# VH-VL binders against Putative carboxymethylenebutenolidase, part 4

Target 1, 246 residues: Putative carboxymethylenebutenolidase, of Synechocystis sp. (p73163)
Amino acid sequence: MTVDIKTTLVTIPNQNLQIAGYLAEPVAVGQYPVVIVIQEIFGVNSHIRDVTERVAKEGYVAIAPAIYQRQAPGFEEGYTPEGIEAGRKLKDQTSSAEILSDLEATIAYAQTLPNVKPEEVGLIGFCFGGWIVYLGASLPTVKATASFYGAGIPHWAPGTAEPPITYTDKIQGTLYAFFGLEDTSIPMADTEQIEQALTKYQVNHKIFRYPGADHGFFCDQRASYNAEAAADAWQKVKQLFQTELK

## First folded at step 19 (VH-VL; from t2 with heavy chain W104Y)

Design w2
Fold by OpenDDE, look of step 19:
Structure w2 (fold): chain C 246 residues (1-246), chain A 123 residues (1-123), chain B 110 residues (1-110)
Amino acid sequence: as target 1 above (246 residues)
Amino acid sequence: QVQLVQSGAEVKKPGSSVKVSCKASGGTFSNYYINWVRQAPGQGLEWMGGIIPIFGTANYAQKFQGRVTITADKSTSTAYMELSSLRSEDTAVYYCARDKTDFYSGYSGMDVWGQGTTVTVSS
Amino acid sequence: QSVLTQPPSASGTPGQRVTISCSGSSSNIGSDTVNWYQQLPGTAPKLLIYDNNQRPSGVPDRFSGSKSGTSASLAISGLQSEDEADYYCAAWDDSLSGYVFGGGIKLTVL
């Protein structure tokens, strides 16, 4: 059911900024929806590249932009305490405006690719990326969003910006959110607040809450990996993208 | 109230290994940085390393690299520190300590400490 | 020998204000928050100050922390006999990828 893919490093223009990107594409000639894959705090690391490739194997053009291009070009860390510290510091140096700009630039770049259906844009993100894609879901070009354990969506943003939940009324596409119930970094109340906002503004959405799953349950490269939750979540993501983008 | 309870005192011979346990109760464990700090008699505090259980990968002070192993079991909310190739200079009180904030918020200091485990290395 | 530098000892009389210094570098105090620990004789350390100047619950407001550049300071106002203890500064060091402590200062209340 999966397709053969190829991977390349690309450069995404954003005014005077050149954003590094990891691009995965089906090798077969065709027109494919595009999915933007957004990193955790660890850069476009092996896990994010793996997810990008998995998305592509499902018949999509998948691209992972370096969200930390401004702060630390080439940044990539593993799931270590020191990696966490480095990634967290960079996260705190971002801005919502710059993040949105980078998303728009990435989408614009993807839309110029010959094998892309320019009107079929999806987002998927993890942790900090889960936060980012919720924010990004407010962009008019986005049709489908998969947000994995995005912490701080109701109440956090870098600098003086408003949190992503304040943009909920702008979401036009469908949004799936995935949470682990053992994730203490994302209280149940936060997930409920997100659900309420999505409902209030009549956004098509589904919230998936996995008992026994902790933060990062989708990542098979750390101890919090939950194979059952991850497998189910992946099926839901495929269903989302199939329904909204194909 | 969050508490860390450590295993009991150890007396070891040079060249042997010691494994100290640190069990958390009354609060969250998996998403916090668990540190190990030791203090030799009459000396200051020395950071040895730490682990965030949900990630499962530890980091270490260079001084102990290759000789210390820090692990965590989320199911039992227990962290472990194993020190090998023990020498007399390793005689100290060993503490586990949890950071005040979770890993996503930052390393803000250790607000919950175990009671300490005395390890004596003597021939 | 310690990455962070503290004077070895300090003293004061009851009611006095004392200040304890902590000197580091750009890779620790210069780039990360400072925390302070109080260690009473025969006890485990206790977090006294975090995030440069924040007090955990239960810590009297007599204790205050400050940070400037690559240096930090702990101030104790209205010194009391129970304040006699060892005090350690600490910070995350980016170059060492871990916490570092000061050598500790023994505070005597005369």
Scores: ipSAE 0.819, ipTM 0.907, lowest interface PAE 0.6, mean pLDDT 96
Fold by ESMFold2, fold request of step 22:
Structure w2 (fold): chain C 246 residues (1-246), chain A 123 residues (1-123), chain B 110 residues (1-110)
Amino acid sequence: as target 1 above (246 residues)
Amino acid sequence: QVQLVQSGAEVKKPGSSVKVSCKASGGTFSNYYINWVRQAPGQGLEWMGGIIPIFGTANYAQKFQGRVTITADKSTSTAYMELSSLRSEDTAVYYCARDKTDFYSGYSGMDVWGQGTTVTVSS
Amino acid sequence: QSVLTQPPSASGTPGQRVTISCSGSSSNIGSDTVNWYQQLPGTAPKLLIYDNNQRPSGVPDRFSGSKSGTSASLAISGLQSEDEADYYCAAWDDSLSGYVFGGGIKLTVL
């Protein structure tokens, strides 16, 4: 049921910035919705490239922009303690306004592609990317958002910006959020605040909480992987995109 | 409040190995940088390496690279440090220590320390 | 040799203020936060200062930390006999990809 894909390294213009991007798309001629895939703290690494390809194999044009383009062009890390600290430092140096601008530029770039349905835009992101796609769901063009284990959505933003939960009233699309119950970086109370905000502003949403799963449970390249939770979450992502991106 | 309890003292011969355990209780473990620090008699503190259990990959001070292996078992909340090819100079107290903040907030210093494990390498 | 440089000893009398120094580089103290440890004989180290100048709960406010450029200082006001200990500075080092310690300063209370 999956389709053949091709991958390309692209450049996404945003005013004076040239954002590196990883593009995966079906080989067959057609018009496909687009899904923006957002990195963790590690850049567009092998895990994020794999997810981008997996999304494309489901019949989407998938693109992963380098969120750290301003801070560290070409940044890519694995899961060593030094790679974690380097990525964590870059996360703290980002700007919510610049992230939103770069998401808009990525959508605009995708809309120039001849095989993209320009009105059918989805987001998926992990860890820091889960935080980013919650924020990005506030963009009016976004119809579907899959947010995985985004820490700090209710109470953290880089610099002096407001946290993403304050943008919940602007979300017009459907949002699925995925959390592990063992994830101590995201207390249960945080997931409840997110659910309460989504309910308050009448956002179409589902919250999935996985017993026995920790932070990073979707990544099969490190110790946090939880195969049962990851498989269920992927099924839910496919359902979301099939329902909301036509 | 988290506590770290280490395995008991060891007496070893040169050329052998030692494996020290560090069990966490009463708090969070898997998202934190778990460090190993040693101190030879009358000497200063020496960082050996560490691991964040949910990621599973350790790093090491260059001095110990190739001789030390640091692992974690999330199911038992236990970290391990194994030092091989022991020399008399490896006689020391070995501490495990947890960083104050989780990996997402940064490495801010080690606020929880085990009691230490004395390893004696007999000449 | 230790990556961070501390003088080997310092001394003071009860009631005095003493300052304990630590010198590093742009890859450690210059780019990362400094933490300080107190170690009494026969005990594990105790975190005294984190994030350059923050005190953990239970550390008296007579202990203070500061950082300027690639150097850091621990100040102890109202020196007491129980402050006689070894003191270590530490920081993450971006180039060495790990924690680094100073060699330690033995503080003697006269």
Scores: ipSAE 0.815, ipTM 0.914, lowest interface PAE 1.0, mean pLDDT 94
Fold by OpenDDE, fold request of step 22:
Structure w2 (fold): chain C 246 residues (1-246), chain A 123 residues (1-123), chain B 110 residues (1-110)
Amino acid sequence: as target 1 above (246 residues)
Amino acid sequence: QVQLVQSGAEVKKPGSSVKVSCKASGGTFSNYYINWVRQAPGQGLEWMGGIIPIFGTANYAQKFQGRVTITADKSTSTAYMELSSLRSEDTAVYYCARDKTDFYSGYSGMDVWGQGTTVTVSS
Amino acid sequence: QSVLTQPPSASGTPGQRVTISCSGSSSNIGSDTVNWYQQLPGTAPKLLIYDNNQRPSGVPDRFSGSKSGTSASLAISGLQSEDEADYYCAAWDDSLSGYVFGGGIKLTVL
């Protein structure tokens, strides 16, 4: 049911910036929707590459851009305290404008690929990436968004920018959000605020809240992994992308 | 309010190991950096290492690498520090301490401290 | 021996303003926020200042922190007898991938 894929390192142009990207795509020639995979604070690490490949195996062109290209080219860390600190510091050095610019550049690049259906664009992101794709969902090209445990969506942005929830009225596609109920970094109230905003502006959405799941429950490379929640969430993601992009 | 309660005093022989526990109550545990800091008699504070329980991975000061193991059990909100190959200079009060903010907000200092565990290493 | 450098002792009379210095490098104080701890005799350390100049709840406004470059300073105004304690500065060190402490300073109230 899954397809054979190939992976390559690519360079995504964005004005004077060359953004490193990890590209996974079906081997078979065809026309596939594209999914942008957005990293956690740890860069495009093995987990993000794995997810990128998993998405591709479902019959998509998947690409993971280096969100930290400006701050630290080649940045990649593991799930260690020092990695967390390094990644967090870089997160705080980003800007919403630059992030959106990089997303647009990534989408534009993907749309030039021969096997891509340029009108079918999806986003998936984790943690900081969950925050990013919620923000990115406001882009007019985006049809489907899967946001995993995006912290700070209602109340945080780097610098002086407005938080992503401010732009909920701009979302035209469908948005799925996934939260762990044990995640103390994302209070229930935040998830409710997100849901209320999505409802208020009539965004097609589903909110999934998993009992017993903690922050990062989708990542099978750290202690917070919850196999059951992750498996269910993955099915929901596949359904989302199938419905909206295929 | 958040409290950290440590295990009791230990008296150990040189070459042996000691494992100190630190149980959190009254607040969140998993998303915070749990530090271990020791203080020899009449000396200053020395950072040994730490762990963020939700990630389950610890880091250590170079001085203690290979000799200290820090672990955490989220289900019991308890962190552990095990120090092996004990020597007389390891005699100290050992503290666990939680950072003020969670890992996502950054390491902003240790605002909750355990009461300390005295470890005495003597022949 | 300590990564951060503090004078070993300081003293003041009640009501006096006392300043305690902490010197580091670009990999710690220069790149990360400074924390200060107060340790009363026979007790565990207490967070006194975090993020260079922020006071936790319960810490009097007599205590203030500042940072410039690779150095930090703790100021105690209106010195009181109960302020007699050891004071430690600390910061995350990017190169060592962990917290580092100053050697501590013993503050005596005369």
Scores: ipSAE 0.907, ipTM 0.945, lowest interface PAE 0.5, mean pLDDT 97

Design w2
Fold by ESMFold2, look of step 19:
Structure w2 (fold): chain C 246 residues (1-246), chain A 123 residues (1-123), chain B 110 residues (1-110)
Amino acid sequence: as target 1 above (246 residues)
Amino acid sequence: QVQLVQSGAEVKKPGSSVKVSCKASGGTFSNYYINWVRQAPGQGLEWMGGIIPIFGTANYAQKFQGRVTITADKSTSTAYMELSSLRSEDTAVYYCARDKTDFYSGYSGMDVWGQGTTVTVSS
Amino acid sequence: QSVLTQPPSASGTPGQRVTISCSGSSSNIGSDTVNWYQQLPGTAPKLLIYDNNQRPSGVPDRFSGSKSGTSASLAISGLQSEDEADYYCAAWDDSLSGYVFGGGIKLTVL
């Protein structure tokens, strides 16, 4: 059964940077694990806010930090071709080191909240956020990671950084990765490289591949939505967090 | 590699509409920017608009805003362009063209072009 | 007037090197990659250069592209009679939220 939630706009300090965040948390008094929800290329838009709320309704403190805070404060877009290109450009201007630093700052901020269990950190992210949470799974405090259709995990990073797959040896938690079989932004060979790396370094993991699903199949606000794949993937996310964030 | 096949030539009267189809085969379609470009006789290339089928929302050049509608059907790998309130100045070859890279890698230029659809507007 | 400006024509003789310019602004060439198209009469345009200086498979290496600031150039070395065509530059424009083309340049091989 889902729980009642409240939502708040917050500011996450990271040195001189003030990162905008969307916080959703159960209303009932308690101690809850934290889940960080990571945006696609579009900022913390209505879809990401909806996912943040859905996670909180399952009994977690959920927080979505604005990944583009340095590049474009307040950036939020829908799914027009111009919004897509604007968001794609911002993705290419990010830094892996700054992303990791901002994830750590988000964890530290969440730990100041009175209703958060320390040491109970999960990640979930979509598209660019799927890429980010794979990288973020390398942080030792992360116990559970749900990576959705993260393109370029084996072979792309901004600037001269190493791709997230090279951090696989540092992953201590459990990682679930979700891919659509129609998603040509992520060739089957890439998903196989990811699976091989996770196996090589003995990471607890599962890879879910969905026939008929394309990139963005979890988002119910655009044409790629696949209700069957999204429902199954959501069940797997709930199982992951219930098992690992206790 | 991927091929774009367009619907056949059209002869239209002023004030009517035309809808041109563009079917993709032999390659991927849904996560690419599918553009429409026209060329009037003796003139240059003119971008009209485009769509990325997995998102389902089109954009349009300002000149055509309000007269052009671009859609896509992922199940048939087909994009459509409809131009309304036709005038003789709309006589042109209309091309569909796919961007070389998917949306996540940026808009890099159109590497696959349909054969073109000649639309003639006359009474 | 096209958003990107190109000279209307150019000419050269076989074996010569020809450069074709394209001038834009900070909202297009200055912020986005340039692509170039070759168009033979009665045919669809063909992508010649993408991402400023990359050649698609099958385009001869005598075609090269470059970009500096808000300007771009297409160079054709070892000019051949088959290179007689119209050439267009293009780029995404952030302000117009779409692709923009140059007016085209007719290259004549004498």
Scores: ipSAE 0.774, ipTM 0.898, lowest interface PAE 1.2, mean pLDDT 94
Fold by ESMFold2, last read:
Structure w2 (fold): chain C 246 residues (1-246), chain A 123 residues (1-123), chain B 110 residues (1-110)
Amino acid sequence: as target 1 above (246 residues)
Amino acid sequence: QVQLVQSGAEVKKPGSSVKVSCKASGGTFSNYYINWVRQAPGQGLEWMGGIIPIFGTANYAQKFQGRVTITADKSTSTAYMELSSLRSEDTAVYYCARDKTDFYSGYSGMDVWGQGTTVTVSS
Amino acid sequence: QSVLTQPPSASGTPGQRVTISCSGSSSNIGSDTVNWYQQLPGTAPKLLIYDNNQRPSGVPDRFSGSKSGTSASLAISGLQSEDEADYYCAAWDDSLSGYVFGGGIKLTVL
C-alpha cells in the first residue's frame, strides 16, 4: 500500500556549493530509510520528480539532487532533440569526483532530517543516472542500488576518470541492474561485463534484461516507454528496497 | 550497415501537401537523430528538421515551422516528413539522413542518406 | 543567406592541394563539431569528414579537416579528377537548435 507524501524544494550544502534538491517524504510520523533518485541527462524534470514521489509513496524519504548544479543551475529539459543535445553536453562536462562528492553531501544532508533512519541508504538512477548510481554504489553507506540502463559503465567516464566498473570491488550493498535488449547504447557484451565484475567481487546482485525494451523504457512520458518492462522493473525495485533497507 | 529507403517521386499542385516516408533496415534506428534535408534545383542543402524515434518529439528549422510535421513509427522503423501548403519553391529533392552517432554521443553529422524523393510542385 | 559561409567556387589541377574554408559563429562551429559532405552530380550527399577531422571508412586520407575558433577548413591533397564535386560544411547550431549548412562550394578540377 502506498502512503501519503509531501514534497519540498531543498538546498543541499557541499562545501561552497548549494545543490538544489527535490525532497519527497511520508507525512506520517516515523523513521524511514533514504533513497537518492538520480536524474537522466535532463535535470530533475517531471519524470524524475514523479519517480521521487513514487519511491516516497513506498515508505521512504526520497531526494533527487540536481546533478548539473555546477554546470547549469536550474537546468530542466524535456525530450526534444535540442533538449537532448543540451543535456548531453552537460553530461560530458561532469566530473566523477564531483559527482561522488555531491552524492556524499546528499547522504549527509538526508541524515540530518529527523524522519530518516541513519545508515539506511538506497540509490536509484536512470540513463546517465544509472551510470552515476553504479559509481555511487561504491560508497560504503549505500545498502541498495537500482541502476537503470546506464550506458558506458564498463568503458566511459567524463574526462580522464576511470569508468564505474573499476569501482566494483568497493560495492558492499546489493545492486540490481536493468537493461532493455533493444537498447543499442548498451550492447549485450557490456551487460555481460558488468555481471562478470559483480560476480568476481562477490557483490550481491541481479541483472534484468527485457526483450522488446529500448533505452528509457521506464519513462512513461516519451516514446520508449515499455509498460510491461517498467512494471516488472518497478516490482523488482520495491523488493530490493524492502529487503535491503530497514 | 543501415540503409534508408524513401518513397517515390511525387507531382503535386500548389496548396496541397506531401508526405515522404523513410524506412530503415539492416541497422539501428530508434536511438539516432533522423534528419530531413532538401535541395531545390541548382541550390544547396537545407536542413528541415529531425526526430529521435525513442523520444518521439521532432524539432524544425524555423523556416518550416507550422508547415512541416516529422514523425516516426518505431514498429516499422519508418520516419515521415509531411510538408503542407506547397508552392512552386518547394520543388526539390527531399532526403532523410541518419546521424552517425546515437543521441547519447552527440550530433556528429549525417552518414547514412536515403536516395532522395523528388517532389515537383506545379499548377 | 546560408548561416555558414563558404566561397562559391574553387579550382585546381591534378596533384595540387586545395584548401576550402567555412566560416561560422560561436553558436555553431565555435561550440559544435564540424562535418563536411561531398556531393557528386545527381547523387545524395556523402559524409566526408565528421567530428572536425575524422574520416569515415572508405574516405581517402588525402581528405582532411580542421577547425580553429569559429572557422573550419577542408583540405584535399593530391587532387584527382574524381574530386570534382560540390562540398558543404555543416554543424549543429545551439542558438538555432538545429543543423546549419554552408552554401556549398563547386570544386573544379582543370
Scores: ipSAE 0.809, ipTM 0.913, lowest interface PAE 1.1, mean pLDDT 94
Fold by ESMFold2, fold request of step 22:
Structure w2 (fold): chain C 246 residues (1-246), chain A 123 residues (1-123), chain B 110 residues (1-110)
Amino acid sequence: as target 1 above (246 residues)
Amino acid sequence: QVQLVQSGAEVKKPGSSVKVSCKASGGTFSNYYINWVRQAPGQGLEWMGGIIPIFGTANYAQKFQGRVTITADKSTSTAYMELSSLRSEDTAVYYCARDKTDFYSGYSGMDVWGQGTTVTVSS
Amino acid sequence: QSVLTQPPSASGTPGQRVTISCSGSSSNIGSDTVNWYQQLPGTAPKLLIYDNNQRPSGVPDRFSGSKSGTSASLAISGLQSEDEADYYCAAWDDSLSGYVFGGGIKLTVL
């Protein structure tokens, strides 16, 4: 069962930066956990807005901050080769420290909202957002993280930063990671390194690997969509948030 | 190792269409930029357009807008280029080529090339 | 507008160093990486240099690339007879939203 929602464009302050955000929340007055929804390389586009709404329909206050606010305010792209290259260039210009700061600011902003239950924070993110939410899981407030097909978690970061796998010892919440077995941007060895790190540092976790699914299998707006994998992954996300965000 | 194998040579009449296939074998295909490049006799290389199969949307050089359709079938690891309203200056060798790195790492140049497909347009 | 410009030909003798130029604009070479291709007669192009100055595996280290501003160069040291080929520069162009090639340069070794 899903609930009625409303959506709002908001501004998330972070010191002197004003981060654009897409907010979706149940219309019924209540105290709901918050889930932060993190974009791919394309900005907060129609797919990310749809996911934000889907999360809210499950009984959460869902918010998607514009990760590219410093580099390109208002950036939003579809899935053309030129849009892909533009988004990829912005990804390479990001900073891990700024991403973590913006996640903290988003959490702080959400806690000022009248219908948000304190200390009940979840993350979900896709592609670049899967990378970001793995990093963001290191924040002590985060109770639940759903990381979808995050490339480079073991070995890549913008600039000279450490890759997100080096933050695994700081993860206190539960983390579910979702990968397609056909996704050559994320070799099997990378998913094994992630699993080994999570096990080593005793993080509550599950790794889901989907035969026949490729990078971007959750997005129903492009050719990568895999309906069976997406449906199963969504059930796992709902269970994660219901168990860990109370 | 990845190989790109193209369909065979074609002889066409002006005003007709040609569809060239490009099948990837021995490697990965779906998250790479798959490009089409042609070369008329005695001339240089000319980029026509490309597609990343997992996204399914192609782009095109302005010169070919409206005449070229580029598609991909991820399940068969095959890309296609169809050129319509053929004219004699479309006589060329048509290559498919895969970018060296996947879409997430950038467009770094084409490291795997098909053998080429000769299309001859004659009246 | 953006057009990659190469001289039409170059020549050298075995053992010599030859430099092949490529000129572009801020929307291509100035904003994106340069790649170079070698094409032997009757064959498909072969990637020689990517990301301005990187060699694919199997390309000899006597081939080197560089970029300065909106211009790029391919240098071939220790020239050999098998280096006789056509050479193309290329880059992604942000304004045209696609790859752009240079006109090609015929290198003759004698």
Scores: ipSAE 0.812, ipTM 0.909, lowest interface PAE 1.1, mean pLDDT 94

